# Ledger of designs, part 3: VHH binders against WD repeat domain-containing protein 83 (wdr83)

Target 1, 315 residues: WD repeat domain-containing protein 83 (wdr83), of Danio rerio (Zebrafish) (Brachydanio rerio) (q6dh44)
Amino acid sequence: MAFPQPRPQAPQLPQHLWRTVDCQQGAVRAVRFNADGNYLLTCGSDKSLKLWSVSRGTLLKTYSGHGYEVLDADGSYDNSQLCSCSSDKTVILWDVASGQVTRKLRGHAGKVNCVQFNEEATVMLSGSIDGTVRCWDTRSRRMEPIQILDESQDGISSLKVSEHELLTGSVDGRVRRYDLRMGQLQVDYIGSPITCVCFSRDGQCTLSSSLDSTVRLLDKSTGEMLGEYSGHVNKGYKLDCCLTDKDTHVLSCSEDGHVYYWDLVEGSLTLKLPVGKAVVQSLSFHPTEPRLLTSMEGRVQVWGAEPEDAAENES

## First folded at step 3 (VHH)

Design e7 (from n20 with Y102W; framework vhh_7z1x_3)
Fold by ESMFold2-Fast, scan of step 3:
Structure e7 (fold): chain B 315 residues (1-315), chain A 123 residues (1-123)
Amino acid sequence: as target 1 above (315 residues)
Amino acid sequence: QVQLVETGGGLVQPGGSLRLSCTASGFTFSEYWMNWVRQAPGKGLEWLSGISYSGGSTSYADSVKGRFTISRDNAKNTLYLQMNSLQPDDTAVYFCARSEIWGDSHLGYFDYWGQGTQVTVSS
């Protein structure tokens, strides 16, 4: 006798192009939101790291000090520091306001693919093609890492830190989750080189993308595969994947010039967003709002859920 | 300067084996994926096999799966291709190719090639 309740509104997805930023850095290898989502970082093949305003698309500062391409970067929670990693085998800690190198850390035997602060920005974690993750103290001027993790049998492609857990993706086809409190290691065998790993926003799941053109969602507590997402092209490039701000959808870059959106639970393709005619290599999803950054060649595009306001900020 | 030099080619009978080597110089070998590509007479380039930085991942074209094995020795800056159960249609020039792309089979993205070594499979 009761009538069906109306379904909740569909989540808003960023599919409207707001701006295109010409970064003037050669190829942009990685694009990242900062902790609050007001700024973006671009890692250039020209050896520079650049900081931009998301709302205006304007360059705020250039960070110069790496000897080769910048491959990844992260910002501290308080916006006082940046960290970056490079093909030059170093990790650099930067002072945001001055643009100066605070520390240049050496020790990796090969290119450093990924870098991230822990939540408190007391440690930087870096992952290299040398197969190691290195943990560096941000507060001291010591040259040696606090800890080296060498469980991987080939290069580290991606890492993410959430509270007491470190998640790593390796070229050896394995996703590793370290409990930093308990000293425990969980290994998931995927069987193809991992290109990107991340945690769900609620911390209950892990997401990984691999060169078999497949993105996988696993339950952390059981190791059960909850979702599998395919149809995109990921055969040769180290492409990014992520989840939306509310964990409603899975996103992946693609070699075919699109960003793919799948419904997290249904696994069905929701949106195939056209970015351009080259490889979409990197993406970053806003921490609290439906906004997306994509990088393709030397350009970054900012995407919103609604069309950008036609009135200028001063109007 | 970047240099890749292939050796180990030659004449072999059908069903025979050959081991190809590629010696790298002028760059840090362990920082690149390495590939084997061949070109048969009157045909285009065919990607055969790729290997990751430390050999933790390998990939093969369907035409050579189970017969060819790719390996590398980073201490010697050398890439290998062990070729077993050779057939007349394996006759080709074999090239070593460097890649900055992970497990790639896209020939347009190899940034440096060797000059090749001739393999002839004939009775």
Scores: ipSAE 0.484, ipTM 0.758, lowest interface PAE 2.0, mean pLDDT 90

Design e8 (from n20 with E31T S99D; framework vhh_7z1x_3)
Fold by ESMFold2-Fast, scan of step 3:
Structure e8 (fold): chain B 315 residues (1-315), chain A 123 residues (1-123)
Amino acid sequence: as target 1 above (315 residues)
Amino acid sequence: QVQLVETGGGLVQPGGSLRLSCTASGFTFSTYWMNWVRQAPGKGLEWLSGISYSGGSTSYADSVKGRFTISRDNAKNTLYLQMNSLQPDDTAVYFCARDEIYGDSHLGYFDYWGQGTQVTVSS
């Protein structure tokens, strides 16, 4: 007769406000952790991209070069480069240390909603309201894209890259997964304009948010719907969704000023986090720790797990 | 394929009225903010008016406020501009333009444009 193991501790969810950053960029359209989670990027309606220290809450550098609002940004794995995209129809590659524009890439016919490096930072992928994804070589002096993906029937709202796979969300109500090495395309029909897509941390599932105020979890290989999350408000804004660092919960921004947390498996609402009285537009979850960034109007808030009890010293 | 087609332009006398229509196809019209923009002969583009996805919010340039009314019919995928008290300076090609899927406080960023319809205000 063995005694049962003690119940696993409940996951620590970021719900304690650690700091508020006034970004001085107009509206913050997107907020992103960098690859290691030590820095954050803010994309401003004032046309600037800014880099901040998470631990200090201080501005480290401002990147100026876009002609209109910055809509998305990403950092390379080695922290040497940033990429950003704008309503000015361009993608910019930046040198982090110098703040200099390395390249300003043109070709999109409309606003560029999303941009990301592949894992090696050898390629940038950009998604536009023009309905195309463009793949750009980061190391070449070539100004033309390596590849154009034009299978979408309406604007690209969101994209994410994981290893050899590209995931896109479109206004046409479809989530597309491209296997870039095998040349395969899988299409999942959702039926409402997609606002955000992401991969689960384990790479087995895809998550999508859409204007029907619903977030959906699909099995990547089969397209089977594994979960559905609702109760938040997403009717007209391009709002972010994500998963926690250990895939325990689904998170979504909301037009009602809250971030919603649902248990991944049960689909039950675990936490309705109050951020403020405006639309929570963007969020980013730390790569390895329970830490969340939220953007609302011109401010970014950094959220952490609940304070630990007597087992750890707060000092 | 996204398509926006403007109709209703023509010749009108000063002080007259016209109603422009823009028929949308190839996308979910009801999820987009829509705008009217014009281009007078030899001049750049001028934003005139914007309307939210539901029609619950509208905005106007000072040059047309009180004279022009924007509206939409999502069941018909159609955008309208009612133009009253037209002046010779209103002579322009009028375009409808699609905005982004999310509501934006920064009006003036447009992605898809129609072919335009000519409005001439002259005797």
Scores: ipSAE 0.007, ipTM 0.275, lowest interface PAE 9.7, mean pLDDT 87

